# Designs tried in a protein design chat: VH-VL binders against MLP-like protein 328 (MLP328). Part 29

Target 1, 151 residues: MLP-like protein 328 (MLP328), of Arabidopsis thaliana (Mouse-ear cress) (q9zvf3)
Amino acid sequence: MATSGTYVTEVPLKGSAEKHYKRWRSENHLFPDAIGHHIQGVTIHDGEWDSHGAIKIWNYTCDGKPEVFKERREIDDENMAVTFRGLEGHVMEQLKVYDVIFQFIQKSPDDIICKITMIWEKQNDDMPEPSNYMKFVKSLAADMDDHVLKA
Below, E stands for the ipSAE of ESMFold2; O stands for the ipSAE of OpenDDE; V2 stands for 0.75 times the mean of E and O plus 0.25 times the DockQ between their complexes.

## First folded at step 17 (VH-VL; framework fv_remtolumab_arm2)

Design b1 (from z4 with heavy chain G105A; at its last look DockQ between E and O 0.78; V2 from the best seeds 0.85)
Fold by ESMFold2, look of step 17:
Structure b1 (fold): chain C 151 residues (1-151), chain A 119 residues (1-119), chain B 107 residues (1-107)
Amino acid sequence: as target 1 above (151 residues)
Amino acid sequence: EVQLVQSGAEVKKPGSSVKVSCKASGYTFRSYAIGWVRQAPGQGLEWMGWIIPIFGTADYAQKFQGRVTITADESTTTAYMELSGLTSDDTAVYYCARYGDTKWAMDVWGQGTTVTVSS
Amino acid sequence: EIVLTQSPDFQSVTPKEKVTITCRASQSIYRYLHWYQQKPDQPPKLLIKYASQSFSGVPSRFSGSGSGTDFTLTINGLEAEDAGTYYCHQSSRLPYTFGPGTKVDIK
């Protein structure tokens, strides 16, 4: 099994890429109300809800277990992509690098793709590859689909 | 049963430091924040700061930055708050509280520790 | 830092009457607003979380409402044991903050 790597997947979504991007870029406060079985809370550590370089803390449930996670985000409006860079939390005990990129791409008037790229490196050889976290973030994107206002 | 048990009352002289302990039991200590809140006689509640033990670093209210240190020891499931440069204005009851709610409400409180600063 | 204000500072209320306490935030905190009750010589106790959700074991006479910047705690049918001070607290953004409190006395 590899000590570092990159996972890439695409999640088909409906509606407007701009509105999906806005949800992930600027509206994380809505996640507990929309997908509360995955994301139970989000609070601002530093910056604003829509700021490049903001730091946020998340309470979530992965594989039935509550976890907490601190991340710094990077915003790329040109490509409608937001990157969550892992700083602290349960995931960082397994990984020393955990960066997740969500990019939203309009394919047709009502069809979009969320391209998810996960860049990772294990803390040591004994740690598992983060396939459970990839499955988790895919589920977030898929389950948020119904809650984004469609054009 | 979740419990927070704090160290006993202290009387301190101006210019000294105080370190209050908060022993936690009945839950997964490392995964939930512990906050510190103080209350001067006849006054309201003041949020001082917090720590999520798995993160290892604390965050502080602006008023206390530079003289408060909050730490957590996972091996003893104990959080600590140390306040330096004490003045009579620091006379208060100091509480620890757990953020057990997923939206960061403080659901369990310690009994409080009275700190009196007198010349 | 988000400033919370409360109104009124003080209420003296006849038993069984309705008590209304407001909390206002200096910027939107969405629904990340919680209410605590503190009786004399006791630590605070959580009553309402996330603007409107009753905490376990809290009597049904306590309810909360609001979102954004304006929030209300309501005690519908005040009991003698409800005397104390009520605080709002926000968890939308660090550093977290409390309102200044509203003291409720029984007539």
Scores: ipSAE 0.809, ipTM 0.919, lowest interface PAE 0.9, mean pLDDT 94
Fold by OpenDDE, look of step 17:
Structure b1 (fold): chain C 151 residues (1-151), chain A 119 residues (1-119), chain B 107 residues (1-107)
Amino acid sequence: as target 1 above (151 residues)
Amino acid sequence: EVQLVQSGAEVKKPGSSVKVSCKASGYTFRSYAIGWVRQAPGQGLEWMGWIIPIFGTADYAQKFQGRVTITADESTTTAYMELSGLTSDDTAVYYCARYGDTKWAMDVWGQGTTVTVSS
Amino acid sequence: EIVLTQSPDFQSVTPKEKVTITCRASQSIYRYLHWYQQKPDQPPKLLIKYASQSFSGVPSRFSGSGSGTDFTLTINGLEAEDAGTYYCHQSSRLPYTFGPGTKVDIK
């Protein structure tokens, strides 16, 4: 049983890496409309909606349960990567470290991949591994595809 | 049914403190923020602050910073708002409200608690 | 903080007439603008959430529109029971704030 680890997965998406990156970087306000099944709300605690270092609070549904997540955002425009640094919330009750990185990479003119990296550390040895949260974030990336394509 | 039931009316002297309770029921208490809003007689709504129970820490409007304390007790699913250093300007109806799964809208409100500050 | 303004402050309307209330934000709040109705001696009630989504149980005559900084609440065919004060509220950024309110009376 691991006490910490790093999950890495690639989610195939369509279209432009830039458009997907823009959605996750600067258009978080659209998430409740785009993927309302997953995300019910987002609000700014500190900073601006599209600013590096901003603190946001998310209302979401994971495994059929309403949850809340506070994160600090990091923006890497050079690599088209956004990082969610976990600060507080349901996931942080079981994890001391919870960092999720979404990186968008153009593979062909019409195909991209979203590389998701999840860095985690348990609060203690009795906590479960966050495999369910990895599935959750994968679903976010995947489900956003249709909305981005229609935009 | 989601409900918020607040404590009864309070009459306080200037300089004292008041603590209003808000008992929540019918939903997952820890997952939704409770906001506090007050309304002075004949005036508009004023946002005071909020708490997301699972976070355990509150955020406040600047006006009340240092004078208000918002807490949540998960064991009793009750939120509290304590306001100290009361003056006549604090005479108002105080409301608690839930920020539900409604894109951070206050979808359920308590019935309000009248706080009267007078010498 | 984000400052919300409303217009008009007050209006007296004949039943069945159209009522329009505007709310303006000092900066963009995207669609995180909500409308509340408050009647005397009652807590506010949510009417419209997220700029244009009607809350459960709200009559169809109520509608909301707008995004960014300018928002509108419309009552198509005012009923006597609609008398009250209407507030806009933003939840885009802490601290959250309310508009000053618009009082609607029935002639």
Scores: ipSAE 0.938, ipTM 0.961, lowest interface PAE 0.4, mean pLDDT 97
ESMFold2 (binder alone), look of step 17: mean pLDDT 94; pTM 0.952

Design b2 (from z5 with heavy chain G105A; at its last look DockQ between E and O 0.78; V2 from the best seeds 0.84)
Fold by OpenDDE, look of step 17:
Structure b2 (fold): chain C 151 residues (1-151), chain A 119 residues (1-119), chain B 107 residues (1-107)
Amino acid sequence: as target 1 above (151 residues)
Amino acid sequence: EVQLVQSGAEVKKPGSSVKVSCKASGYTFRSYAIGWVRQAPGQGLEWMGWIIPIFGTADYAQKFQGRVTITADESTTTAYMELSGLTSDDTAVYYCARYGDHKWAMDVWGQGTTVTVSS
Amino acid sequence: EIVLTQSPDFQSVTPKEKVTITCRASQSIYRYLHWYQQKPDQPPKLLIKYASQSFSGVPSRFSGSGSGTDFTLTINGLEAEDAGTYYCHQSSRLPYTFGPGTKVDIK
């Protein structure tokens, strides 16, 4: 069993890469309304809502269980990529490293892909691989599509 | 049913410390923040700080930084607020409250703990 | 920290009248503004969450609106039991803060 790894997946989305990127970069405050079945709350611990280096705390539901996640945000406007650097929370009990990168790439005028990269390292060998969290973040990207399109 | 039950009233001397407990039940304790709010007689609500049990560390309002300690015991599902260096200005009702799954709103409150500081 | 202000500080209202309370934030808090009702010798109770969402068990006469920096709590048809103090609270950014409160009395 692997003690660390990198998951990469692509989620097909519709519309504009810029709009999706904007949602994840600067409009996190909308997440509870947009995908409330996944995200129930978000708050700023440090920094600004749309600032590089900001610390945010999330309330979310994963596999039917309420969880909490603290992350440090990194913004890459050049590549339309946002990085969630895991700091604390349920996922961090099993993972020492948990970094999730969302990159939005325009493929055609009406189609984009969200490239999700998950970099992970277990706290110890007895911890499970975070495949369930990869599934979770994929669902976030996918379910946000409808809301972005309606905006 | 989600409940928060706080410890009883306290009477303290100036310079002493008080530790108020907040027993939580009816939900996944470690997943929801417990906030502490106090209210001096005839005054408004004042946010003191909070703790998310799974994080194990608390955040405090600047006013109380260095004088308040908020902790959580997952084994007993109890949150604690300890305030040191008490003065008469600390006379208040102290509340614990859960930040539930309602957009970080405090949806369930303890009954309050009256702390009286007098010489 | 984000400073919340409320208006008015106090109002005395005849039953069945409309009550409006405003809360203003020193900076945008989007919709992370909540309203609480507190009666004497009781803990606060959540009325409205996330600017406009009624909490469970709250009478329909209570409603909230607003976003950004300006928010309003409305009581359509004040009942005698609605006497108390109302507080707004923001959870957009740590440290969290409360408004100073608005006391509502019944004439």
Scores: ipSAE 0.937, ipTM 0.960, lowest interface PAE 0.4, mean pLDDT 97
Fold by ESMFold2, look of step 17:
Structure b2 (fold): chain C 151 residues (1-151), chain A 119 residues (1-119), chain B 107 residues (1-107)
Amino acid sequence: as target 1 above (151 residues)
Amino acid sequence: EVQLVQSGAEVKKPGSSVKVSCKASGYTFRSYAIGWVRQAPGQGLEWMGWIIPIFGTADYAQKFQGRVTITADESTTTAYMELSGLTSDDTAVYYCARYGDHKWAMDVWGQGTTVTVSS
Amino acid sequence: EIVLTQSPDFQSVTPKEKVTITCRASQSIYRYLHWYQQKPDQPPKLLIKYASQSFSGVPSRFSGSGSGTDFTLTINGLEAEDAGTYYCHQSSRLPYTFGPGTKVDIK
């Protein structure tokens, strides 16, 4: 069983890569309105809503269980990618490395993909691989699509 | 069912410290933040800081930075707030409250602990 | 730190009339604004969360509105038991803050 790894997936989305990227880069305050069944709240710990290096705390529901998560983000405007680096939370009890990269790539005038890369390492050999968290973040990207298109 | 029970009233001398406890029950203690709020006689509410027990670290309001320490003990499901260098201006009721409503709202409050600082 | 202000600081209101309380933030807090009621000698109690969502068990006469920097709490048909002090509270950014309070008395 692997103690570390990288999961990669692509989620097809509609519209503008720049608008989707902006949502994830700068507009996390809208997540409870857009996908409130997944994300119930987001608050700023350090920095601003749109700052590279900002630290945010998230309240969310994964597999029917409320969890909390603290992350530092890195912004790569050149590639329209934002990285959430795990600092604390329920996920960090099973993983000592949990970095999730969301990259938005325009494929045609109205079609984009969100490439999700999850880099992880278990706290110890007894911990499960984080497939449930990959499923969760895929759902966030997929379910956000409709709200970005409407707004 | 969900309950926060605070330690009893205290009378303290200037320059000393006070440590107020907040015993939580009826929910998963480690997963929800507990905040501390004080209220001087006839005055409004002041946010002092909070802790999310699973994180193990606290955040504080600037006014109390350096004088307040907030901790959580998961084994006893108890949060603590310690305020040092007391003056008469610290005479107040101190409340703990849980952030359980997911929008970061305080949905359950302790009964309050009166701290009186006098010579 | 985000400063919240409230208006008015005090109201004396005839029963059955409408009470309006405003809260203003020094910068946008989006919808992360909550309202609490505190009756004399009691801990505060959550009334409205996320600008406009009524908390469980709160009478329908209480409602909230607003977003960004300007928010309103409305008591539509004041009852005697509603006397007390009302506070707004923001959770958009740490450290969190409260407004100074609005005291409501029965005329």
Scores: ipSAE 0.795, ipTM 0.918, lowest interface PAE 1.0, mean pLDDT 93
ESMFold2 (binder alone), look of step 17: mean pLDDT 93; pTM 0.951

Design b3 (from z4 with heavy chain T28I; at its last look DockQ between E and O 0.81; V2 from the best seeds 0.85)
Fold by ESMFold2, look of step 17:
Structure b3 (fold): chain C 151 residues (1-151), chain A 119 residues (1-119), chain B 107 residues (1-107)
Amino acid sequence: as target 1 above (151 residues)
Amino acid sequence: EVQLVQSGAEVKKPGSSVKVSCKASGYIFRSYAIGWVRQAPGQGLEWMGWIIPIFGTADYAQKFQGRVTITADESTTTAYMELSGLTSDDTAVYYCARYGDTKWGMDVWGQGTTVTVSS
Amino acid sequence: EIVLTQSPDFQSVTPKEKVTITCRASQSIYRYLHWYQQKPDQPPKLLIKYASQSFSGVPSRFSGSGSGTDFTLTINGLEAEDAGTYYCHQSSRLPYTFGPGTKVDIK
């Protein structure tokens, strides 16, 4: 029974790793327009839309339930990776550590991989492993694909 | 039916404080932000701050930082706004409002609480 | 803090005419702009959310448009009950802010 762990998965996407990275790094304001069935709103608590260390508040729907989440972001331009570091919200009632890293890797001219790494620790042993949140973030990456291609 | 019901009108002396309550019903209180907005007679709306009860902390407009405290009590589904160091410029109607689950618009408003600061 | 301005400050309008109210933000707020109507001695009521989405029960004569820094509320065919003050409000960045209001009166 694991109290903490790391999930890793890869989501195949199309197009440019740089365009996908830009969307996740700098353009979170577009998420409600692009994947509004998942993400209903994003607002800046501190910093800027494209700032390392910015704090943002998200309104989203996971497993049919509306949730709210506050995160601090870390930006790694060299590796085209963005970290969402969990601060507050419904997910933090289950987890004391919740860090999600999205890395965009160009595999060929039109094929990329979004490597998703989720680092987590349960609030206590009675909590389930966060497989539902891993499924959720995979869906975000997959469903955003078409919207980045259209940009 | 989603509803916000505020406490009654207050008459206060300069230098005192006021605490306005906002009783919420008809929705999951802890998961939706409540904002506080005031309006002086004949004036526009001023955003004072908000709280998302599940976070347990509030955010404030700079103008009110240090004088306002916004709290939420999940057990009574009631939000509170306390404003200290009152002056005549604080005479206003004070509203609470709920942010819905869509892009943070204020979709339900309380009836307002008139606070009069009189020397 | 993001400053919102509104134009005009005041407009006296003949019934059934078109009313246009503008809101300008000091920096881009994308589409995170909402419009409220307030009648005397009443709390504000949400009309338009997210620049252009009508709130439930709002008459179709009300519409919103714009993105970035420039936004418009339109009342297409003003009715007597539409007299009041209209406010824009941004939710792009905390702390949130309101515009100064536009008073619409029936001529």
Scores: ipSAE 0.785, ipTM 0.914, lowest interface PAE 1.1, mean pLDDT 93
Fold by OpenDDE, look of step 17:
Structure b3 (fold): chain C 151 residues (1-151), chain A 119 residues (1-119), chain B 107 residues (1-107)
Amino acid sequence: as target 1 above (151 residues)
Amino acid sequence: EVQLVQSGAEVKKPGSSVKVSCKASGYIFRSYAIGWVRQAPGQGLEWMGWIIPIFGTADYAQKFQGRVTITADESTTTAYMELSGLTSDDTAVYYCARYGDTKWGMDVWGQGTTVTVSS
Amino acid sequence: EIVLTQSPDFQSVTPKEKVTITCRASQSIYRYLHWYQQKPDQPPKLLIKYASQSFSGVPSRFSGSGSGTDFTLTINGLEAEDAGTYYCHQSSRLPYTFGPGTKVDIK
């Protein structure tokens, strides 16, 4: 049983990497409308909506349960990557470290991949691995595709 | 049914403190923020602060910073708002409200607690 | 903090007339603007969430619109029971804030 690890997955998406990156970088305010089944709310605790270092609080549903997550945002425009640094919330009760990175890479004119990296460390040995959260974030990326394409 | 039931009316002297309770039921308490809003007689709504129980820490409006303490007890699913250094300006109805699955709208409100500060 | 203003402060309206209340934010709050109705000696009630989404149980005559900094609450065909004070509220950024309220009376 691992006490820490890094999950990496690629989610195929359509269209433009720039558009998807923009959604995750600067358009988080749209998430409750775009993927309301997953995200029920988001608010700014500190910073601005599109600022590096901003702190946001999310209401979301994971495995049918309402949860809350506070994160600090990191923006890497050069690599079209956004990082969610976990600070507080349901996931942080079991994890000491929870960092999720979304990177958008253009593969062809009409196809992209979202590379998701999840860096995690358990609070203690009795906590479960966060495989369910990896599935969750994958679903976020995947389900956002249709909304981005329609925009 | 989601409900918030607040403690009864309070009459306080200037300089004292008041602690209002808000008992929540009918939902997963730790997953939803509880906000506190007050309303002076004949005045508008004023946001005081909030707490997300699972976080355990509260955020406050600047006006009340250092004078208000908002807490949550998960074991009793009760939120508390304590306001110290009371003056007549603190005479108001105090409401607790839940930020539900409404994109951070306050969908359920307590019945309100009247706090009267007078010498 | 984000400052919300409302217009008008007060209006007296004949039943069945259209009522329009505006709310303006000092900076963009996207769609994180909510409308509340408060009647005398009652707590506020959520009417519209997220600028334009009606809350459960709210009559269809209530609607909300707008985004960014300018928002509108509309009552199409005011009923006597709609008398009260209406507040806008933003939850885009802490600290959250309320508008000053608009009182609606029935003629």
Scores: ipSAE 0.933, ipTM 0.959, lowest interface PAE 0.4, mean pLDDT 97
ESMFold2 (binder alone), look of step 17: mean pLDDT 93; pTM 0.949

Design b4 (from z4 with heavy chain T28E; at its last look DockQ between E and O 0.86; V2 from the best seeds 0.87)
Fold by ESMFold2, look of step 17:
Structure b4 (fold): chain C 151 residues (1-151), chain A 119 residues (1-119), chain B 107 residues (1-107)
Amino acid sequence: as target 1 above (151 residues)
Amino acid sequence: EVQLVQSGAEVKKPGSSVKVSCKASGYEFRSYAIGWVRQAPGQGLEWMGWIIPIFGTADYAQKFQGRVTITADESTTTAYMELSGLTSDDTAVYYCARYGDTKWGMDVWGQGTTVTVSS
Amino acid sequence: EIVLTQSPDFQSVTPKEKVTITCRASQSIYRYLHWYQQKPDQPPKLLIKYASQSFSGVPSRFSGSGSGTDFTLTINGLEAEDAGTYYCHQSSRLPYTFGPGTKVDIK
């Protein structure tokens, strides 16, 4: 039905918003160690591991299928938010716009929310809405939770 | 069974070009990067560049910028490496290799293609 | 580009002895380092991926360790068939690079 849209969800996490943000902002090299059943590798195409505007290439498994993805990230330290803007990959064959924003919000001393916003536009009306990719990125956030230091 | 099969040996004159093919089978070609590595006689391995077929664009080592072109054809599951402006320093064995689920390590290698540049 | 160095360039070792090969990176590559074995007249073969993970079918005598900038490949109990050249390779950032190689000979 819709050719474009925005999905928003919240994933409850434990610990420090700053430490969770740092993981997603700066420490993507740790993803294969922490959630290797989802993310098999990350490599730098341009920039540094922690720089605004860096380009990284990811290989991962989504619904049992290997995929690759190239993204440019935008860093918003004021809001503890990182945006992955889709450039190339399996997801970009379905979508001409695929931007995923991960924002980390401290709710109490030991509880945080990861707010995930996915901005998307289909390549054409025959493509599915990206609900499977929203489910995938939710699972990344949820499964990373136990791998971020809480103390 | 994952396999990479390369084209046969080439003898080339200085100033010409060579195009080596790498036919892939046994896996989903478009989803895994293929890299190109060369080895001059008695020397070490030298990374030339790679392509992820679904992206359709390649990345190259600085040394080869402007002389090498790496492409992939999904319909034939074949990657290509073309090196232009050949000199005797380009005499080497040229390998293609696949990047599997190995943290971007090369898990499957072609048999190699010997390129000899001589007058 | 990230420079990898290896030490030693060459070593000649009696069977059943321990072999150690080091690889150093010019900047941190975390654990994105792989080891390859190349026997004469053959393509390279992946031995150790991701610093310390044994690749499929690799004998248990081969192990890898290290992170950051310093890495070691160890052969515990060298066999005659292990003669060849060993290369490290980084995949932390493009363009990827190889170390210069370490040739291992059997006495």
Scores: ipSAE 0.818, ipTM 0.917, lowest interface PAE 0.9, mean pLDDT 93
Fold by OpenDDE, look of step 17:
Structure b4 (fold): chain C 151 residues (1-151), chain A 119 residues (1-119), chain B 107 residues (1-107)
Amino acid sequence: as target 1 above (151 residues)
Amino acid sequence: EVQLVQSGAEVKKPGSSVKVSCKASGYEFRSYAIGWVRQAPGQGLEWMGWIIPIFGTADYAQKFQGRVTITADESTTTAYMELSGLTSDDTAVYYCARYGDTKWGMDVWGQGTTVTVSS
Amino acid sequence: EIVLTQSPDFQSVTPKEKVTITCRASQSIYRYLHWYQQKPDQPPKLLIKYASQSFSGVPSRFSGSGSGTDFTLTINGLEAEDAGTYYCHQSSRLPYTFGPGTKVDIK
């Protein structure tokens, strides 16, 4: 049983990598409307909505359960990558380290991939691996596609 | 049914402290923030602070920083607001409210607790 | 902190008339603006969430609109039971804040 690891997955999306990156970088305020079945709320604890280093708090539903997550945002415009550094919340009761990176890469004029990297470390050996959270974040990326395309 | 039930009215002397309780029921207590809002007689609503129980730490409005303590007891699903250094200006009705699945709207409120500070 | 202002402070309205209340934020709060109704000796009640979404059980005569810094609460056909004070509230950024309130009376 692993005590730490890195999950990597690619989610195929349509349209423009720039539009998707913009959504995750600067348009988090739209998430409750765009994917309300996943995200029920988001607010700024510190910083600005689109600022590097900002701290945000999220209400979301994972595996049918309401959960809360506090994260520190990192922005990498050069690589069109957004990092969520886990600070507090349900997932952080299980994990000491929980960092999720969304990177958007243009593959063709109409197709992109969202590369998701999840870096994790358990709080202790008795905690489960966060495979369910990887599934969750994949679903976020995938379900956002339709909303971005309609914009 | 989601409910917030607050403790009874308080009469306090200046310089003392008051601790108001807010018993939550009918939902997953750990997952939703509880805010505290007060209202002086004839005045508007004033946000004091909030706590997300699973986080265990609270955030406060600057006005009350250092004088207010908001806590949550998961075992009893009860939130508390303690205000110290009371003056007559703290005479108000104090409300607790839940930030539900309403994009951070306060969807359920306690009945309010009247705190009177007088010599 | 984000400062919210409301207009008007007070409004006396004949039943069945349209009521309009505005709320302005000192900076953009996107759509994280909520409207509450408070009647005498009662706690506030959530009416509109996220600028324009009616809360459960709220009559259809209540509606909200706006985004960014300017928001409006509309009551289409005021009922006697709608007398009270209405507050806007932002949850975009901590610390959260309220507007000063708009009192609505029935003529």
Scores: ipSAE 0.927, ipTM 0.956, lowest interface PAE 0.5, mean pLDDT 97
ESMFold2 (binder alone), look of step 17: mean pLDDT 93; pTM 0.950

